# Ledger of designs, part 22: VHH binders against tRNA dimethylallyltransferase (miaA)

Target 1, 307 residues: tRNA dimethylallyltransferase (miaA), of Elusimicrobium minutum (b2kdr9)
Amino acid sequence: MTIIIAGPTAGGKTDLALNLAKLIGGEVVSVDSRQVYKYLTVGTAKPEGEYKNGVYNVDGVNYHLVDFLDLDKTYNTGSFTADASNTAYNINKKGKTAIFAGGTGMYMQSYFGGMDVLPKADQALRAQLADIADKEGKQSLHKMLSEADPESAALIPSGNLHRVMRALEIFKLTGKKASELRTNGFADISQNNFMVYIEWDKEELNKRIEIRTQGMFGGMLKETQDMLAKGYTRNSPGLRSLGYAEVIDFIEGKKTKPEALERIVILTRQYAKRQRTWFARYKNMYKADGSALNAEQILAEYAAWKK

## First folded at step 4 (VHH)

Design f4 (from z9 with S31R G50A S57D D106E; framework vhh_7z1x_3)
Fold by ESMFold2-Fast, scan of step 4:
Structure f4 (fold): chain B 307 residues (1-307), chain A 121 residues (1-121)
Amino acid sequence: as target 1 above (307 residues)
Amino acid sequence: QVQLVETGGGLVQPGGSLRLSCTASGFTFSRYWMNWVRQAPGKGLEWLSAINSGGSDTSYADSVKGRFTISRDNAKNTLYLQMNSLQPDDTAVYFCAKVRGYSGYELFDYWGQGTQVTVSS
């Protein structure tokens, strides 16, 4: 038994997932590319929890795939799929329901769809790869591709920087070789899974993002200062999480606090819009009103769906 | 159905004090973070203060720190904002807002109709 809860950032996914888990004695599996990182709680909107019997626990509910990854490590769809498969197996082995909750649509598609999704360009990753090419030459990137995906390297000339970078980007973001991707027959995961999407009025969600960002800034500042003191940098994968670059710019005197806050709000609204666009591809979702979330009603809909 | 009702607003002179109350119903008040936010005429929403479920952890915006105090009475399902040393710039509609404590600030999933505070001579 599996329930999927999706929706935009600041949408109420955690509250709904926890209330559902309490009603059915289930456990939550986070579907979030940023909440995996240790130390970053406020800016990643990681639910505040404590470890109980070696498991991250939020208000009495086991909450999986959060708070385990060092900031220097990358996480991708391949890593997520492997970890989610193991986690779901262990939850099911205990006779419990796994509730998958998050906003990282590519991770949901990878795990539930059994099909490969081409990732969008990652500007930070592309900047890093471009820097390597500028400092070490195009042959350096082609060597990296030869090690990660020999088949693609054989087909893409070393001088074609854009294609080499794309193939490396695909590998780094998905954990799969570009040469191995199955792109035919995209699976609508909402056809075979009870999938809830939390809908918000755009203006209401924008107000919530604005207020939330104001409240979060102090905590993000402390987290960022602590991480920089430990030797992490703006190039550490964990600190590339939304909002932390702007906090670093503030610490370094490159932005005022109002400028940093304004930029974080803009980026968060853009992220919410991208999430809405991603999830619009699923045609059989149960749409829940974010302003009137009711876990008992969602559970009744799930019971009806399963019949 | 979640319901939040703010009271205690009114006209007050600069340097004066006012205490706002927010009565909650339709949810288990003692389990949620609560916030105060305001909207001044012609301006956007401004976050002011947050308090955790048990009342042991509080935070404040720089504009009100040292002048305002957030508190709660879980037995009465009531949130309070004690406002001291009021300034004309504190003139605004004041809202209480519910946020689940799991991320502290994950979302303001509900707020009330607000109560008007006017600071003028």
Scores: ipSAE 0.012, ipTM 0.474, lowest interface PAE 9.2, mean pLDDT 85

Design f5 (from z9w with S59Y V99L L107F; framework vhh_7z1x_3)
Fold by ESMFold2-Fast, scan of step 4:
Structure f5 (fold): chain B 307 residues (1-307), chain A 121 residues (1-121)
Amino acid sequence: as target 1 above (307 residues)
Amino acid sequence: QVQLVETGGGLVQPGGSLRLSCTASGFTFSSYWMNWVRQAPGKGLEWLSGINSGGSSTYYADSVKGRFTISRDNAKNTLYLQMNSLQPDDTAVYFCAKLRGYSGWDFFDYWGQGTQVTVSS
């Protein structure tokens, strides 16, 4: 059996998931593209836990798909779907409920939907691909596409930079070849799954993001200094997690602390807005008030939903 | 059942000192990051200081660094803020706050009623 808890960053998803897991004897599967990385706890809002019997454990609850990936590695929807499938299988095999909790909507859609959804344009990835084209030529990107998706490469001329970049973007973000994806499929995953969405007043959430960012900065600074000392750079995939580039800019003297904090707040609010837009597509979610989260009430709603 | 109670505020002269306390109940205090936050008249909330669950790591806002010291006693479920060299700009209502989630940085939850600190001659 499976329960899904979704909501914006800073929304209380982790507390709700842990409290619910304790009530039902369940385990949590993180649906988060950032919490997968080792060493980055503060800036990714990873639950503070310890390893018990080789599994990350948060206050007595097994918490899966966090703290396992080296900062030089990428993680995408294909990686998530494979790992989540194996993890859920093992949880269910033990007779336990898997509680999926997170804010990475594409990962939820990829795993639960069973239908392909094309990702939105990724501005940062497109900038990286454009830089490669500028330095190595358009033929370099087409060669990358030929290696990743030979069928798309055969159909898209090397000179059509926009189409080549889009096909590479799809592959890099989803782990699936553009040639393999359905373009007519979107499953409302809230139709067939008990899915909770934590709702917040926009102004209240923005206020909490601002104060949280102030409190996080010191820990992020320490983490960033430690990672740079280990030889990681601003180009390491893990350090591209929201807020760390701004901390690096502060370390390098390119931003003052107030400038870094302001930028992190802006980026975090933009992320919350993107999450709000993504999850608005699901029409059968149970809406939970973020200011009054109650795991016992959620459990009662789940029991009613199963009927 | 979650309760946070701030005490120790009052009127103090510039350059003076105060010690704030926050007593916590209804949750496992030793498992959470704790923070001090203030709100001055006509201003927004300002984060001042944070302390990890075990008390081994502390962080401060630049406005209070070197003047304020955060500490905790997990056996007594109590958070402290020692405030030295108080300035008129430190006049505010002071709140203790628990971070939502066991990550310590999910977001703040469970504010107390606050304690008023007034710094004036």
Scores: ipSAE 0.065, ipTM 0.579, lowest interface PAE 6.9, mean pLDDT 86

Design f6 (from z9w with S31K V99I D106E L107M; framework vhh_7z1x_3)
Fold by ESMFold2-Fast, scan of step 4:
Structure f6 (fold): chain B 307 residues (1-307), chain A 121 residues (1-121)
Amino acid sequence: as target 1 above (307 residues)
Amino acid sequence: QVQLVETGGGLVQPGGSLRLSCTASGFTFSKYWMNWVRQAPGKGLEWLSGINSGGSSTSYADSVKGRFTISRDNAKNTLYLQMNSLQPDDTAVYFCAKIRGYSGWEMFDYWGQGTQVTVSS
């Protein structure tokens, strides 16, 4: 059995998932590209938990796919799909329900839909790859592609920089080889799964994001200082999580505190808007009011859905 | 059931001091980040201060930095806000807030009516 809880950042997904898990004796699987990182709790909105018998536990509920990845490591849809499959299998083997909760829509689509989602262009990654090509030649990028995706390298001429860069970009962002991608139409994952989407009034959510960002800053500052002291940098994948670059800019004297806070608020609101746009593609979701979340009501809707 | 009860507000003269208290019940207080938030008449919510679970890390809004001090007593399940050098624009209803659920800063839940602070001569 599987339940999906989706919604925007700051939407109450974690609280709803935990309350539902307690009602049904389930376990939570986080669908979040940032909560995987160790040490970053405040800025990633990772639930505060403790390890019990080697498993991250939040108020009596096992909470999977959080707090395991070093900041220098990357995580992508391929990594998520493999880890989520193994985790869900083990939860179901115990006779429990896996509750998938998060806002990383591409991860949900990759795991539940079985169809590969092509990432949008990453300007920073493309700039890095272009710099390598300019410095070391186009053959250098083709060599990287040969190591990551030999099938694509055999088909794409080394002189076609755009195609080589796109194939590398796909691999680096998703962990999947461009040669192995399937794009045979969109699968509406809400058709075959009980899927909840937490809706918020835009203005209310924007106010919540603003207040949350003000309160998070001190904790993010402490986390960031601790990570920099350990030798991590602004280029560490974990510290590229939303808001940490702005905190680093503050530490380095490149931004005032108000400038950093304003930028984090803007970026977080943009992220919430992108999440709303993504999840609007699913046509069979149960829409839950974020201001009036009720786990018992969600359980009743699940019971009605499975009839 | 989570309950947060704010006390210590009242009428005070400009330049005066007040100490607000918030008594928590229905959760393990020592495991959660706690905050003070206020709402002035006709204005939105303004975050003022936060303190981590152990009390070793604090943060403040620029409007209150140097004048207000947040602290906690985990043995008494109580959060405090020491307010010094009070100004007329500090007039507001003050709320203590726990993050709802267990994700740091995901949601603020304000329990009860808060405590009214009026700064006027």
Scores: ipSAE 0.005, ipTM 0.406, lowest interface PAE 10.3, mean pLDDT 85

Design f7 (from z9w with N52S S53W G54S S56G S57D; framework vhh_7z1x_3)
Fold by ESMFold2-Fast, scan of step 4:
Structure f7 (fold): chain B 307 residues (1-307), chain A 121 residues (1-121)
Amino acid sequence: as target 1 above (307 residues)
Amino acid sequence: QVQLVETGGGLVQPGGSLRLSCTASGFTFSSYWMNWVRQAPGKGLEWLSGISWSGGDTSYADSVKGRFTISRDNAKNTLYLQMNSLQPDDTAVYFCAKVRGYSGWDLFDYWGQGTQVTVSS
């Protein structure tokens, strides 16, 4: 049993997801490329929580795929789909509903988009491919990939042995091209899933972003100072999260506070616009008015959708 | 932040030509394979063409081979797609796309809304 809640940054997704989870006894899976990072709570708009029995818990609700990644690490759609699959399995095993909530559209599309579950690594096959590469050179595997999946071969450098081997492994184990699976992953996920989209008037959302950014600045400043003191830099993947470069510029005297705030607001509004453009592709979403969010109403719509 | 901005789309008649551009920022453009992909309304993404970091190697989907030409200018951080002999079936939103090299298998990594190409008489 699954419910998807999507919408722009500052749109109210977290509060809606938490209230819905409380009504049905569900758990939340965050669909957010930035909330995965430890230490960056304020600037990523991570819900305030505490660990209970080893799980991040927000006001009595288990909240998954947040606060686990070190700032020097990267996170991508492949990492997300693997973690989300495991998390949803464990929630469903307990007889609970998984509520997926977030604004990272590519993660949502990749997980729900009807792609086949990618096969686990096959040690025997990988050993065979490694032997071919060792005896005949890395170019031999890339040639094999060019014959089996020319689209993937065009995207993967011949010197990147692990990526070439993975694409060949997918083809050999499933009979499907990795490039074909990616294309099929961009189906309309709202057709087969109960998907809520929180809609806002552009000007109203822009005002919410401005107010939120002003309220976040002090917390972001403290977080950034703490991370820099630990040896992280503006080049740390976690600190490349939206707004932190501007806070660093303020700390270093390169921007005034008003200049930093103005830039963060502009970048956040641009991000919200990109999210709106992304989610406009889904034609079967339930559109919820952001100014009048009601978890009981969403639950009623879900019950009607299941019929 | 990684940004890819596509321009050059528009309305064109069958048999016409268009040149698309993609301006990249926020990453070392010259270090990545770059790609063009498109999406027609109600359809999935279709890969069209790829070009190596140096421009020395190119690849094309059968649907566009001989009609489209991919190129790049690393000094300007710009990717191009020259589209000739356009057909109504070429009507789509066109995106430039980068693959995530470090994170392993991830065929597409793109931002923005793309550029709309409409081929109609």
Scores: ipSAE 0.000, ipTM 0.096, lowest interface PAE 22.7, mean pLDDT 82

Design f8 (from z9w with S31K N52S S53Y G54S S57D; framework vhh_7z1x_3)
Fold by ESMFold2-Fast, scan of step 4:
Structure f8 (fold): chain B 307 residues (1-307), chain A 121 residues (1-121)
Amino acid sequence: as target 1 above (307 residues)
Amino acid sequence: QVQLVETGGGLVQPGGSLRLSCTASGFTFSKYWMNWVRQAPGKGLEWLSGISYSGSDTSYADSVKGRFTISRDNAKNTLYLQMNSLQPDDTAVYFCAKVRGYSGWDLFDYWGQGTQVTVSS
């Protein structure tokens, strides 16, 4: 008993998931690599909620896998699949429907597809690893790989920076050792699951992103100032969430507010494009018009799909 | 029921001033960032200004910075926008909007009906 709601950032996924949960007495499981972090609400688009009986609750709906991780901790595909499995088990044990809602496609694929997914290159992570190699030497990265994935380290020469960085990138993004990953291709998870995709016209979505980013800036600034005051830095995993580096650059006088906003908009549009490309691989999704979202209609489609 | 009711719009000459108010009900007003957004004829939505829970932090779009001032009164559940040095390009419907921290348009999931501001000579 599971419903999947997917779509691009700024697409309306959270409101649709909440309205569906209210109609069926279900609970929401967030599929989002950033909403896991405490203290970052505005910039991660985390739903506003409060704890009830030890569970994050949004307008009477239990909302899982948000607001639990300290900013200095990492979260990856392996962490997500373990947490999502336990969460879905507990929701289904109560006889309730688990509504998975989010835009982190790799997390959805790994959990529902049951197959290992090799991540694409992460330019920010590669830049961090390259900086470590530049400052501490190539042997420092190989030592990191030896600690994370001894089998890969035995096979990859320490002087082959590209291969060492790739193996570390895989480990950091998936939580799995490159040596342990099994790749039998992608399963179309929309084949065996009721999966909703919220569709937007590209130009309409771009306008939504611009408006949303402008509205978020003040809140992100306050959150960022508070976190820096607590001793977190631009290198804290939570503050690597999209937009926060640009806010820090503004605080440090390295960017004007218009420069920071422009960069956040560009990065968010690029993220939305990557999401559209990712989800285009699923051929059996129910396509929902983002400009006319209707939870009752989606519930009727779910009921029909189950027949 | 959640409601946001804007008032204070009207016709004003260039260089004039208006004060918009937004009265909120049906939610804990003091727990949310509040915003002003406008839509000019034939154009899309433009974010203008935001204010923190306590009113200590404010932000403005470049188009209105130095001319508009956002404020709030949490005891009255009311948001304000003081608009000075109004220009013809400020002609728009002005909306009060709540930020929840959700994705997409649910970030501005409680919008008022808006109030019309016309700046004409």
Scores: ipSAE 0.000, ipTM 0.265, lowest interface PAE 14.0, mean pLDDT 84

Design f9 (from z9 with N52K S57Y S59T; framework vhh_7z1x_3)
Fold by ESMFold2-Fast, scan of step 4:
Parts: structure tokens; C-alpha cells; sequence
Structure f9 (fold): chain B 307 residues (1-307), chain A 121 residues (1-121)
């Protein structure tokens, strides 16, 4: 009823998911924390599509949980789990297979595993919070924490910036208050689901990320200029997507174009590494060679897995 | 069997022009974004230009903007790069590259063997 396709950024997940969906008459559910945002297509690598009957459609395939959220809104594991549950229910109600495809491992674990997981430090989010503290003072972050998690705010002094930032980071990434979080045993979601992981040679993927980033920069620049003209800022949740802060720094004269490109490449490679580390936790995935992806072969493996 | 074959390279004087071609086979050429990239001696890969599947949208690196023109002929499964006002630092092996996926900015999944361009007096 459900197929999971995972892999690193720039790994070919979208193309594999679309080809598989065409073979089985399925629909795709995006597992991506950034593709949810409207207006940002190039830098989020959102599949190029059109609305058909009110649904985002990519080359004849309904593609869910993309292009619906305004840039001033937040999205987290709680939001994803609720939206994914409703979307999968409606796909299955039509007698179709839901194909979950993406690289946001925490979203996959939250939805399929149903257990709390503490996120690793998010350097981009921490940089954004540090910028807020620099511009508005440390008390501004404590005020944000008081609104999001009053119990943590009561326990953490406003001057302890590191602890305040960590509690906010947990809330922003998971939708759960640090004061309420428990870590349960890790559920291996590959045990009970057909799960594909697209593997790439690290050096080959790193070279492709670099070239891809060069090709994307012009489009990201135009998108960023358009969003700033509409009144969005670097503090808008959508513009906190990977790479856009670096583009804003370029627009503001804080970085040269080569400096912005280099930083985006570094951040993207670090993201791919974190994805590889995350997905290594799952012991029963079908490993697919990124350089030789074949949807018909994946379908045959799925049929064998079903018995 | 995906194949990309680049031709049209050679030796040219500074200020001269060359037209590169890339012939594609083994996939539905008209459905894919196509790109030109190059590698100068002792340097890394540099992306130069991209063209959407239908040819309606093109983009260029700053180093070649206004001098190079990307185009395609979907009926002939051929990608072109018209290079004008060539400079010594344009000396490189030039590759055409197929982009997998529908975003136009997904993985570059296949590269040709390349064609050598030398700009020298």
C-alpha cells in the first residue's frame, strides 16, 4: 500500500518516484521540509509541475505536500505527520498506492515510526537565531521560547543563550516542546515498509552538487529578489531554506557571488552527509545504485517483498 | 543505452568563433533539460549554460553571458553551443550533460566524452 523512496539531496528520488508512480498508477507524497513553500522552486529543487483539478501535477502524476505554504508560516514534524496522514488516507481511499519520496529523515521517522526523536543541531537555524539575538538582544529569543515552551523558559535563564537556542531549535524542528519530549526506542521503519535508499559514491555526488548549485544560482537570485520585493525577509521561515540566506547575503553585499556559491555547496554537501548518516540506521532497505536507477526493477523488488 | 557525443571543438584565435554540437540517443531528448559544462586544464568543472526541454528558457554563467548562445533542435536530438568572442581562458574540454528529473536542476546523470577547445594565438 505504501512505498518509501529515500536518499540524499540531488540523488534522483523525484525521477524514480515519478516513474514508479506511472507504472502502478500511484501518487507521490513529498517528504521534504522546504518543497512545501510556495514561490521557491529552484533552490528547493521542487519538481516542475502544474495544477490540475486543484492538485499539483508533475508529468501526469499527482504530487502532494509541495507548493502550499506561505513563506511566513512554519512547518515541522507535527505539521508533516498530520498532513501526510490525511493525504495517504485519501490516496488509499481511491485504491491507489502512496509513494513517499524525500530526504527529510526526521519526517519519515515521525510519521512511520510514531516515536519522538531529538534532532541534531541545525547550523542554519542556529545562525538565524543568533542573528535575531544580535539584532534584537538575547531577551528576544527568551521571549520566543516563553511563547513556544513556557515550561522550558521558566527553567532556562534568558542569559543562557546556548540552552535557549537548543530548546527553540527542538521546537522549530519537531513541533514538540523540549519540556514534553521523551526519547523512546528507535523504531526501524524499514522493518515493516518497502523502503528504497538511493546510494551514490560520495565524491561523485559532491561534484554533482557543485555543478547543480552553479546552475541554480540565477534562478534562486530572481526568486529571492521577488520575495524581498513582496515584503518577505531573511527571517521569513520559507527563506530560511538551504541556500537562500547566502543569496540574501549576496544581494546585501555581505558576500561575493563566489563566496555565496561556495557556502551553498558546503551546506548542501553537509546536508547530504547528514542524510546518509540518518538513513544508515535502517537495516532492511533495498539499496539502489543512483547511477543505474530502474523503476521496473524496483517494482519487481516490491512485488517480491509483498510475497 | 544513453549516448551523448560532442563535436565541433578545435584550435581558434582569440576573438574567433566556434559552434559545438552534441548528438543524443537512447532517451527522449525533447523531455530533458540539457546543459553545457567545461573543464579547463588543472581546474574543476564549470557550469556554462542550460536550456529547458522545449527551448523556451535558457540560463548562462556570468563568464559566458553575451558571448555564448545555447540552443537545441529536438527533431534532430541535437544540442548546440555557439561560442563568440573567444578568449584564451575559454580553453577547456567542453561536455554536454543530461539532467535527470523534472525540476531542471536535479542530478546531472550523464555526460558525453567531451570536445577540446583551444584558444591561442
Amino acid sequence: as target 1 above (307 residues)
Amino acid sequence: QVQLVETGGGLVQPGGSLRLSCTASGFTFSSYWMNWVRQAPGKGLEWLSGIKSGGSYTTYADSVKGRFTISRDNAKNTLYLQMNSLQPDDTAVYFCAKVRGYSGYDLFDYWGQGTQVTVSS
Scores: ipSAE 0.351, ipTM 0.721, lowest interface PAE 3.8, mean pLDDT 86

Design k1 (framework vhh_7nfr_2)
Fold by ESMFold2-Fast, scan of step 4:
Structure k1 (fold): chain B 307 residues (1-307), chain A 121 residues (1-121)
Amino acid sequence: as target 1 above (307 residues)
Amino acid sequence: QVQLQESGGGLVQPGGSLRLSCAASGFTFSDYYMSWVRQAPGEGREWVSSISGSGDSTYYADSVKGRFTIARDNVKNTLYLLMDSLKSDDTAVYYCARFYEDDLSYGFDYWGQGTQVTVSS
């Protein structure tokens, strides 16, 4: 049994997941590419916790897949899927519910779904498109592509009939843009999983990001100084986490504190926008208002979904 | 500096088998998800299979599942694709690709030159 909580950075995913876990006696599995790293707590928004019986514990709730990886190590969808499978198995073996919470969309997709294959050529459709090209010219097909998939049309020259036809074929057969399939070629995991997405008004989220970033800077500075003293560098995978390069630039005198903060805010807002774009692919999510999160209501929606 | 070199392609009859290899150099091979991607004449690129850096996780396109096996040797820095029960639809240039991902996107940042696989009667 699983519940998925997704949403943008600074959106309240951790608090919602913890409150749900307390209500049902569940455990949280972090879906986050940065919280896996040791020592980086403030800048990764890892919840403050302590180890109990060898497990990271946040206010009475076991919180998995955080705080275990050295900064020189990489982590990816394959690593996440293997670790998440083992973790979920152990949670379920104890008779508990696993609550997956995070904003790393690729990890959620890897664990709960798989990569979709591109559709095979449709001979009848291809003949129709070839007929249009023969009668109206290659520019006619490129115009159709420009209307259906502007991004692909910008990348594919109008004279390249095969590429234009393939992009149109993908759109006509799947209803999805070829440009989107390169970044969205995965099964809709919300079809077969109870998935919550925390929605925020853009301006409200932007303000939350700004306030959070200001509050995090001091802790990030201390963490960064400690890591550099241990011999890690800006090229260490863990320190490539959002915001730490800007903190290093401040330490090295390349940025003032206001410049570093401004850059972190901009990058965080861009990341939140990318998360909104990513999660828009899932068509069967329960959308929760970020300004009015209620764990008991989410639990009631889950119970209704299971029927 | 990063290099990917494929080998093992050729002409086979339907129902035949081939083993493709990809020699990787210029990066820490075990840190990267590796993939096979094919391109048939007149068609776009189609993802075939991927394998995690450790080799613990493998993924296959529905069209090849049960017929193809992806494997890697992290000591030799080599990726493999074992292809059984080949069909005419498997005719394509097969590319070794280094898969990269961030939180919200995926792609291939380095590609080999490709190796031609032709399945014909």
Scores: ipSAE 0.217, ipTM 0.574, lowest interface PAE 3.3, mean pLDDT 86

